# VH-VL binders against q0aze0, part 88

Target 1, 268 residues: q0aze0
Amino acid sequence: MKIILVNNRFKENTEKKAQEIAGQLSALNVEVIIDNGLDEPYAGTVDFIMVLGGDGTMLRAARRYGQRAIPVLGVNMGTVGFLSNIEINELAEYLPLILREEYSLEARMMLEVAVFQQQSLLTRVFCLNELLLRSNSPRMLSFALEISGQKLEPYRGDGLIVSTTTGSTAYSLSAGGPIADPQLDAFIVTPVASHIINKRPLVVSPEREISLHLLEEREAIIGIDGQIKMDFGAENRVLIKRAPHPLLMVNLKAKPFFTSIDRSLQRQ

## First folded at step 25 (VH-VL)

Design TC1
Fold by ESMFold2, fold request of step 26:
Structure TC1 (fold): chain C 268 residues (1-268), chain A 122 residues (1-122), chain B 113 residues (1-113)
Amino acid sequence: as target 1 above (268 residues)
Amino acid sequence: QVQLVQSGAEVKKPGASVKVSCKGSGYTFTNYWMHWVRQAPGQGLEWIGVINPESGGTKYNQKFKDRATMTVDKSISTAYMELSRLRSDDTAVYYCARGREHETYLGYFDLWGQGTLVTVSS
Amino acid sequence: DIVMTQSPDSLAVSLGERATINCKSSQSVLYEYDNKNYLTWYQQKPGQPPKLLIYWASYRESGVPDRFSGSGSGTDFTLTISSLQAEDVAVYHCQQYYSTPLTFGQGTKLEIK
């Protein structure tokens, strides 16, 4: 069995713990690849992905490996969030089940984000939580939102968030979007400080395609999962679709979403 | 061995074009954004632009938009930068540089080519 | 365009002493959503390409000696060499990557006094 062990190189306790766990797994004849975020993603075939850390580390793992349809387990190392399943001190208890593949999977929708420069594809990236379009200056943006070719009235304001249901508790929430059940597949489209008062958050079918572009020359950015940043100007367009594969999250331990909302939100 | 190897020095007349190559080896060429940066003698560094080797998509510094053309041949892990309508003030060392950040061109460079001196003179 | 201004243009420092190079950006290079400063320092020796020293303002690249450190946030950044060695004679550049065009400071030439 070969696994990827994902940690955050810039958090000392996760780097040391990752080495310890890799040693334990190797003693059980499990081949371990450590991904601390600094090098390119591991390209070879693996059976399982274990993420040591909080929601931020899970976001990077999802962007790197989510389209490979491989089970991903979140292991909490201290700070409670929305994306871990077990605690680090429980890993030894659950390890036999992991090795026997005795767990269920929960699918979480991801976004596919295509960014264009003029008429040419510049890049495609994947996203677990959200794409943020926002102004990079004190000036408001004027921008167009199209949903499956349907042109909405122009937006004016600081920006827009296009979120998954998993991302509904992230920046979308802070901008006034609803908390969504992560078992639902949907886009949540949340305006950021809209000057147009009739612009409400939208919940949109995952079958739709969402397009964004600026209507005036302004300095803007797009952000992905709060971790990836790009320029966005009048020469750019972004197209957002449901990604081909959901993130397959391992479920070993029941984690009640609704009864834990308040606790989890305090740590965002 | 992870490296970027550039083509050799060039001497050109004003009005001509130059095409510099940059071959990447020892890593997955299409996983990294490829940038071009130049340095005139005794001067600072100046960013020309970036290309995504996977898509072929490009983004240019506005200063060079009408004269620079970046391309890739991913079958041989090689990037190219062509600068047209050369002037004497284009005399510089031209570098290719690999962006460490995979998912964005907004990044810093962990790997540089050795540089290609382009001299523009009569 | 974000203008990067280094100071001083050159300095001379005795072996074993502290060297300090400053870099100021014309606008903040701190991204509030990831809390990272999009600033990097390079070392460049004569006839060579730049070499990465510090990224995200304060993280030292693998293989760079502990005497190199970066600090600062927003618009003001500092590269510090705590105990200057002979091999540290070079030109040092800061670079922002907050927005395109990517821009560099003009460089600081460091010499042994």
Scores: ipSAE 0.874, ipTM 0.927, lowest interface PAE 0.6, mean pLDDT 92
Fold by ESMFold2, look of step 25:
Structure TC1 (fold): chain C 268 residues (1-268), chain A 122 residues (1-122), chain B 113 residues (1-113)
Amino acid sequence: as target 1 above (268 residues)
Amino acid sequence: QVQLVQSGAEVKKPGASVKVSCKGSGYTFTNYWMHWVRQAPGQGLEWIGVINPESGGTKYNQKFKDRATMTVDKSISTAYMELSRLRSDDTAVYYCARGREHETYLGYFDLWGQGTLVTVSS
Amino acid sequence: DIVMTQSPDSLAVSLGERATINCKSSQSVLYEYDNKNYLTWYQQKPGQPPKLLIYWASYRESGVPDRFSGSGSGTDFTLTISSLQAEDVAVYHCQQYYSTPLTFGQGTKLEIK
């Protein structure tokens, strides 16, 4: 069995713990690839991904490996969030189940984000929580939103968030979007400080295509999962679709979403 | 064996074009953004632009957008930068550089080519 | 464009002493959503390409001696060499990657006094 062990190099505690766990797994004849975020993603086939850390480390793992249909387990290292399933001190208890593949999977929709420069594809990235479009200056944006070829009335304000249901508790929530059940597949489109009052958050079918572009020259940025940043200008357009594969999150321990909402939000 | 190897020095007359090559080896060429940076003699570093080797998509420093053309041949893991309508102040060492992050071009460079001296003189 | 200004343009420091190089950006390079400073430092010896020293303002690249450190936030950044060695004679550059065009400081030449 071959697994990827994902950690965050900027947090020394997780780096040391990753080495300890890799040693324990190697003693059980499990091949371990450590991904601390600095090197390119492991290209070979693996059976399982274990994420040591909080939601931020899970977001990076999802972007790197979420399209490979590999089970991903979040292991909390002390900072409670929405995306961990077990605590680090419980890992020994659950290891036999992991090795026997005795767990269930919960699918989480991801976004596929294509960024264009003029008419040419610049890059394509995947996203678990959200794409943020926002102004990179004191001036507000004027921008167009198109949903499956349907042009909405122009937006005017600080920006826009296009979120998954998993991302509904992240920046979308701060901008006034609804909390969504992460078992739903949907886009949540949340305006940021809109100067047009009738621009309400939209919940949109995952089968739709969402397009964004600026209507006048401004300096803007797009942010992906709060971790990936790009410039966005009048020469750019972004297309957002449901990604081909969902993230397959391992469920070893029940984590009831609705009874944990208040507790989890206090950590943001 | 992770390295970027550039083409050799060039001497050009004003008004000509130059095309510099950069071959990446020891890593997955299409996973990293390829940047071009130049350094005039005795001067600082100046960013020219970036290309995504997977898509061929480019982004240029506005100063160079009318004269610079970046391309990729991913079958041989090689990036190219062509600078046209050369003038004497284009005399510089031209570097290719790998951005560490593959998801964005906003990054820093963990791997540099050896540099290609381009001299523009009458 | 974000202008990066280094000071001093050159300095001479005795072996074993501390060297300090400053870099100032015309705009903040701190991104609020990840709380990171989009700034790096390079070392460049004659006839060589730059070599990465410090990224995200304060994180040392693997293989860089621990006498090198980076600090600062927002617009003001510092590279410190705690005990200068002969091999540290070089030009040092800061670079921002908060927005395109990516820009560099003009460089600081470090010499042995």
Scores: ipSAE 0.874, ipTM 0.928, lowest interface PAE 0.6, mean pLDDT 92
Fold by OpenDDE, last read:
Structure TC1 (fold): chain C 268 residues (1-268), chain A 122 residues (1-122), chain B 113 residues (1-113)
Amino acid sequence: as target 1 above (268 residues)
Amino acid sequence: QVQLVQSGAEVKKPGASVKVSCKGSGYTFTNYWMHWVRQAPGQGLEWIGVINPESGGTKYNQKFKDRATMTVDKSISTAYMELSRLRSDDTAVYYCARGREHETYLGYFDLWGQGTLVTVSS
Amino acid sequence: DIVMTQSPDSLAVSLGERATINCKSSQSVLYEYDNKNYLTWYQQKPGQPPKLLIYWASYRESGVPDRFSGSGSGTDFTLTISSLQAEDVAVYHCQQYYSTPLTFGQGTKLEIK
């Protein structure tokens, strides 16, 4: 068995823990690769991905490895989040199940985000949570939203979020988006401070495509999963569709989503 | 070993074009954005543009947009930067530099080529 | 374009003493979405390409001595060498990568007094 341990290099405790776990796994004749996000993703074949940290680390892992159809386990290291399945202190207990591949998988839809410069593809990114279009100034943006070829009225506001159902509990939630069942595949299009007071979030079929572009000669910012930043100007276009492959999240322990989110909201 | 190796020094006349090559090795060439930066003698660094080796997508400094052309040959892990309509103030050392951030061109550079001196003189 | 301004242009510091180089951006390079400062520092010695020292304003690149540190946020940043060594003689550059075009400071030449 070969396992990737994904940690966050900016969190020293996760690095130390990754080394410790790597040693333990090696003692059990498991090959281990540690990915702290600094280097390129490991290109070799692996059987399992263990994410050590919080939601942010999971998001990075998803972007790096989600297209490879590898089971991904979130191991929480003292953070608050929704993407971890077990706690670090539980790892020893569940390790035998991992090694025997006795776990269930939950498929989570990811976004495929294509950014164009003029008519040419600049880059393509797969992400688990969301894309954020936001003004780079205190001024509102004017941009075009198109869904499956249907051109909506020009949008005016601070920005727009296109998220997965997984991402519904992330920035979309803060912007007033609905909480979505992560077992549901859908786009959530949440306005950020729209000029239209009654602008409501849209729930869009995963079979549709979403296109964004600015209607003015201004600079905006594209953000992805709270970790990736790109410039977005009049010469840019964004095309969002369902990723061809979902993230396969490992379920070792039952985690009641709705009770968890309810508790989280009460603490805020 | 991870490295970028650039082509040799060039001497050009005003109005001519120059094409500098940069070969990457020791890493997956298409996983990193390739930037081009130049430095005039005794001056600071100036960003020319960036290319995504995987998609071929480019983003240029507006200052060079009409004169600079970046391309890649993925088969040999080589990036190219061509600068046309050369003038004396284009005399500089030109660097290719690898962007550490994989998912965006907005980044810092963790690997540099050795530099290519381009001299433009009448 | 974001203009990066370093200060001073040149600096002479005695061996073992602290060296401080400042870098100011014409606009904030802090991205609220990820709460990161898009600022990096390089060291460049004669005849060599720049070498990465600090990224995200305050993180040292692997292999960089502990005497180097980066600090600051928003528009004001500082590179500090706590105890100057002979091998630290070089030109230092700050660079923003908040938006294109990516821009550099004019450089600071650090010499031994």
Scores: ipSAE 0.927, ipTM 0.956, lowest interface PAE 0.5, mean pLDDT 95

Design TC1
Fold by ESMFold2, fold request of step 26:
Structure TC1 (fold): chain C 268 residues (1-268), chain A 122 residues (1-122), chain B 113 residues (1-113)
Amino acid sequence: as target 1 above (268 residues)
Amino acid sequence: QVQLVQSGAEVKKPGASVKVSCKGSGYTFTNYWMHWVRQAPGQGLEWIGVINPESGGTKYNQKFKDRATMTVDKSISTAYMELSRLRSDDTAVYYCARGREHETYLGYFDLWGQGTLVTVSS
Amino acid sequence: DIVMTQSPDSLAVSLGERATINCKSSQSVLYEYDNKNYLTWYQQKPGQPPKLLIYWASYRESGVPDRFSGSGSGTDFTLTISSLQAEDVAVYHCQQYYSTPLTFGQGTKLEIK
């Protein structure tokens, strides 16, 4: 069995803990690849991905490995979020189940984000929580939103969030978007400080394609999962679709979403 | 060995073009943004632009956008930068540099080519 | 464009003494959503390409000696060499990657006094 052990070198001493866990797994003849976020994603085939850390570390693992249809387990090492399944002190208890592949999977929709420079594809990235378009200056943006070719009236404000249901509890929530059941596949489109009264949050079918571009020259930024940043100007356009594959989240321990909402938000 | 190896020095006349190559080895070429940076003799570093080897997509410093052309041949893990309509003030060492950040061109460079001296002399 | 200004332009420091190089950006390079400063320091020896020293303003690259450290936030950044060694004679550059075009400071030449 070969696994990827994902950690975040920059938060707490997770690098030391990752080495300890890798040693434990190696003693059980499990081949371990450590991904601390600095080097390129491991390119070979693996059977399982274990993420040590909070929601931020899971976001990176999802972007790197989510399209591979491989089970991903979130292991919390401190602050409880929405994406961990077990605590680090429970890992020994659940390890036999992991090795025997005795767990269920929960699919979580991801975004595919295509960024264009003029008419050419600049890059394509995947996203578990959200794409943020926002102003990079004191001035408001004027921008166009299209949903499957349907042009909405122009937006004016600080920006826009296009979120998955998993991302509904992240920046979309802070901007006034709804909490969504993560079992649903949907886009949540949440305006940020909209100047236009009728620009309410939208819940949109995952079958739709969402396009954004600026209507006048302004300095803007697009952000992906609060971790990836790009310039966005009048020469850019972004196209958002449901990603080809969902993130396959391992469920070893029951974590009722609805009864835990307040506790999870409080701890973030 | 993780490395970037550039083509050799060039001497050009004003008005000509130069094409510098940069071959990446020991890593997955398409996982990293490839940047081009130049340094005139005794001067600082100047960013020319960046290419995504996976998509071929590019962003240019406005100073160079009408004269620089970046391309890749991912089958041989090689990036190219062509600078046309050369002037004497284009005399510089031209570097390719690998961006460590995979998902964005807004990054810093953990790997540099050895540099290619381009001399434009009339 | 974000202008990066280094000070001093050149610096002479005795072996074993502390060297300090400043870098100032014309606007903040701190991104609020990840709380990171998009600033990097390079060392460049004569006839060589730059070499990565410090990234995200304060994180030391693997293989860089502990005497190198980076600090600062927003617009003001400092590279410190706590005890200068002969091998540290070089030009030092800061670079922002908050927005394109990516820009560098003009460089600081560090010499042994």
Scores: ipSAE 0.872, ipTM 0.925, lowest interface PAE 0.6, mean pLDDT 92
Fold by OpenDDE, fold request of step 26:
Structure TC1 (fold): chain C 268 residues (1-268), chain A 122 residues (1-122), chain B 113 residues (1-113)
Amino acid sequence: as target 1 above (268 residues)
Amino acid sequence: QVQLVQSGAEVKKPGASVKVSCKGSGYTFTNYWMHWVRQAPGQGLEWIGVINPESGGTKYNQKFKDRATMTVDKSISTAYMELSRLRSDDTAVYYCARGREHETYLGYFDLWGQGTLVTVSS
Amino acid sequence: DIVMTQSPDSLAVSLGERATINCKSSQSVLYEYDNKNYLTWYQQKPGQPPKLLIYWASYRESGVPDRFSGSGSGTDFTLTISSLQAEDVAVYHCQQYYSTPLTFGQGTKLEIK
């Protein structure tokens, strides 16, 4: 068995824990690769991915490895989030199940985000949570939103979020988007401070495609999962589709999503 | 060994074109954005543009947009930067530099070529 | 374009003494969503390409001595060498990668006094 441990080098506790766990797994004749995010993703074949940290680390792991159809387990290390399944202090208990491959998988839809420069593809990224288009100034943006060839009226506002259902509890939530069942596949299109006071979020079929471009010569930014930043100008276009492969999240322990989110919201 | 190796020094006349090559080795060439930066003698660094070796997508500094052309040959892990309509103030050491960030061109550079001196003189 | 301005242009520091180089950006390079400063420092010795020292304003690249440190946020950044060594003689460059075009400071030449 070969396992990738994904951690965040900027979090010393996760680095140390990754090394510790790597040692333990090695002692059990498990091959371990540690990925702290500085180097390119491991290109070899692996059987399991263990993410040590919080939601941010999971998002990075998803972008790096999600297209490879590998089981991904979130192991929380003292952070608040929704993407971890077990706590670090529970790892010892569940490790035998992991090694025996006795776990359930939950498929989570990912986004395929294609960014174009003029007519050329600049880059393509798969992400678990969302794409954000946002003004980089106090002024509102004017941009075109198209859904499956249907051109909507020009949009004016601070920005727009296109999120998966998994991402519904992330930035989309802060912008007033709906909470979505992670077991449901859909796009959530959430306006960010629209000039239209009553501009409602859209729940869009995963079979559709979403395109965005600016209608003015202004500079904006696109953000992916709150971690990737790119410039976005009049010469750019974004095309968003459902990723061809979902992220396979490992369920070792029942985690009641709705109870958890309800509890979380009560604290806000 | 992870490295970038550039082509040799060039001497050109004003109005001519120069094409500098940069070969990457020791890493997956298509996983990193390739930037081009130049440095005139005794001056600071100037960003020319960037290319995504996987997609071939480019983004240029507006200052060079009409004169610089970046390309890649993935089969030999080589990036190219061509600068046309050369003038004397294009005299500089030209560097290829690997962007550390994999998913965006907005990044810093963790690997540099050795540089290519391009001299433009009558 | 974001303009990067270093200060001073040159400085001489005695061996074992502290060297301080400042870098100012014309606008903030702090990204609110990840709370990171898109600022890096390079060291360049004569006849060599720049070498990465500090990234994300304060993180030291592997292999870089701990006497090097980066600090600051928003528009004002500082590279500090706590105890100057002979091998630290070089030109130092700051660079922002908050937005394109990516831009550098004019460089600071550090010499031994």
Scores: ipSAE 0.928, ipTM 0.956, lowest interface PAE 0.5, mean pLDDT 95
Fold by ESMFold2, last read:
Structure TC1 (fold): chain C 268 residues (1-268), chain A 122 residues (1-122), chain B 113 residues (1-113)
Amino acid sequence: as target 1 above (268 residues)
Amino acid sequence: QVQLVQSGAEVKKPGASVKVSCKGSGYTFTNYWMHWVRQAPGQGLEWIGVINPESGGTKYNQKFKDRATMTVDKSISTAYMELSRLRSDDTAVYYCARGREHETYLGYFDLWGQGTLVTVSS
Amino acid sequence: DIVMTQSPDSLAVSLGERATINCKSSQSVLYEYDNKNYLTWYQQKPGQPPKLLIYWASYRESGVPDRFSGSGSGTDFTLTISSLQAEDVAVYHCQQYYSTPLTFGQGTKLEIK
């Protein structure tokens, strides 16, 4: 059995702990590839991905490996977030179940984000939580939103968030969007400081395509999962679709989403 | 070995063009943004632009947008930068540089080519 | 465009002493959503390409001696060499990657006194 062990070398003690766990797994004849975020993603085939850290480390793992349809387990090493399943001190208890593949999987919708320069594709990036479009100056933006070719009335404000249901508890929530059940597939479109009172958050079918572009020359930014940043100007357009594959999250320990939601948000 | 190897020095007259090549080896060429940076003699570093080897998409420093053309040939892991309508102040060492950040062109460079001296002189 | 200004343009420091190079950006390079400073330091020796030293303002590249450190946030950044060695004679550049065009400081030439 071959696994990827994803960590964040910039968090205290995570590199030391990752080496320790890799040793434990190697003693059980498990081949371990460590991904600390500095080098290119591992290109070979693996059976399982174990993420050591919080929601931020899971977001990177999802962007790197989520389209490979490989089980991904979140192992929390600090405060409990929304994307971890077990705590690090429980790993030894659950390891036999992992090795026997005795766990369930929960599918989480991802976004496919295509960024264009003029009419040409610049890049594609996958996203677990959200795409943020926002102003990079004190001036507000004027921008167009299209949903499957339907042009909405122009937006004015600081920006817009297009999130998954998983991302509904991230930046979308802070901007006034609803908390969504992560078992639903949907886009959540949340205005950021809109100057137009009737621009309410939208919940949109995952079969739709969402397009954004500026209507005036302004400095703007695209942010992806709060971790990836790009310029966005009048020469750019972004197209957002449901990604071809969901992230396959491992469930080893029951975690009641609705009864735990206030506690999870308190970590922030 | 992970490396970027550039084509050799060029001497050009004003008004001509030059095309510099940069071959990447020892890594997955299409996983990294390829940047071009120049350094005039005794001067600082100046960013020219970036290309995504996977898509062929480019962004240019506005100073060079009318004269620079970046391309890639994925089959031989090679990036190219062509600068046209050369002037004497284009005399510089031209570097290709690999961006460490995979998902964005907003990044820093963990790998540099050896540099290609382009001299523009009557 | 974000202008990067280094100071001093040149300095000479005795072997074993501390060297300090400053870099100031014309606007903040701190991104609030990842809480990272989009600032990097390079070392460049004569006839060579730049070499990565410090990324995200404060993280040392693998293989770089621990006498090199980066600090600062927002608009003001510092590269420190705690105990200067002869091989540290070079030009040092800061670079921002908060927005395009990517821009560099003018460079600081470091010499042994």
Scores: ipSAE 0.876, ipTM 0.929, lowest interface PAE 0.6, mean pLDDT 92

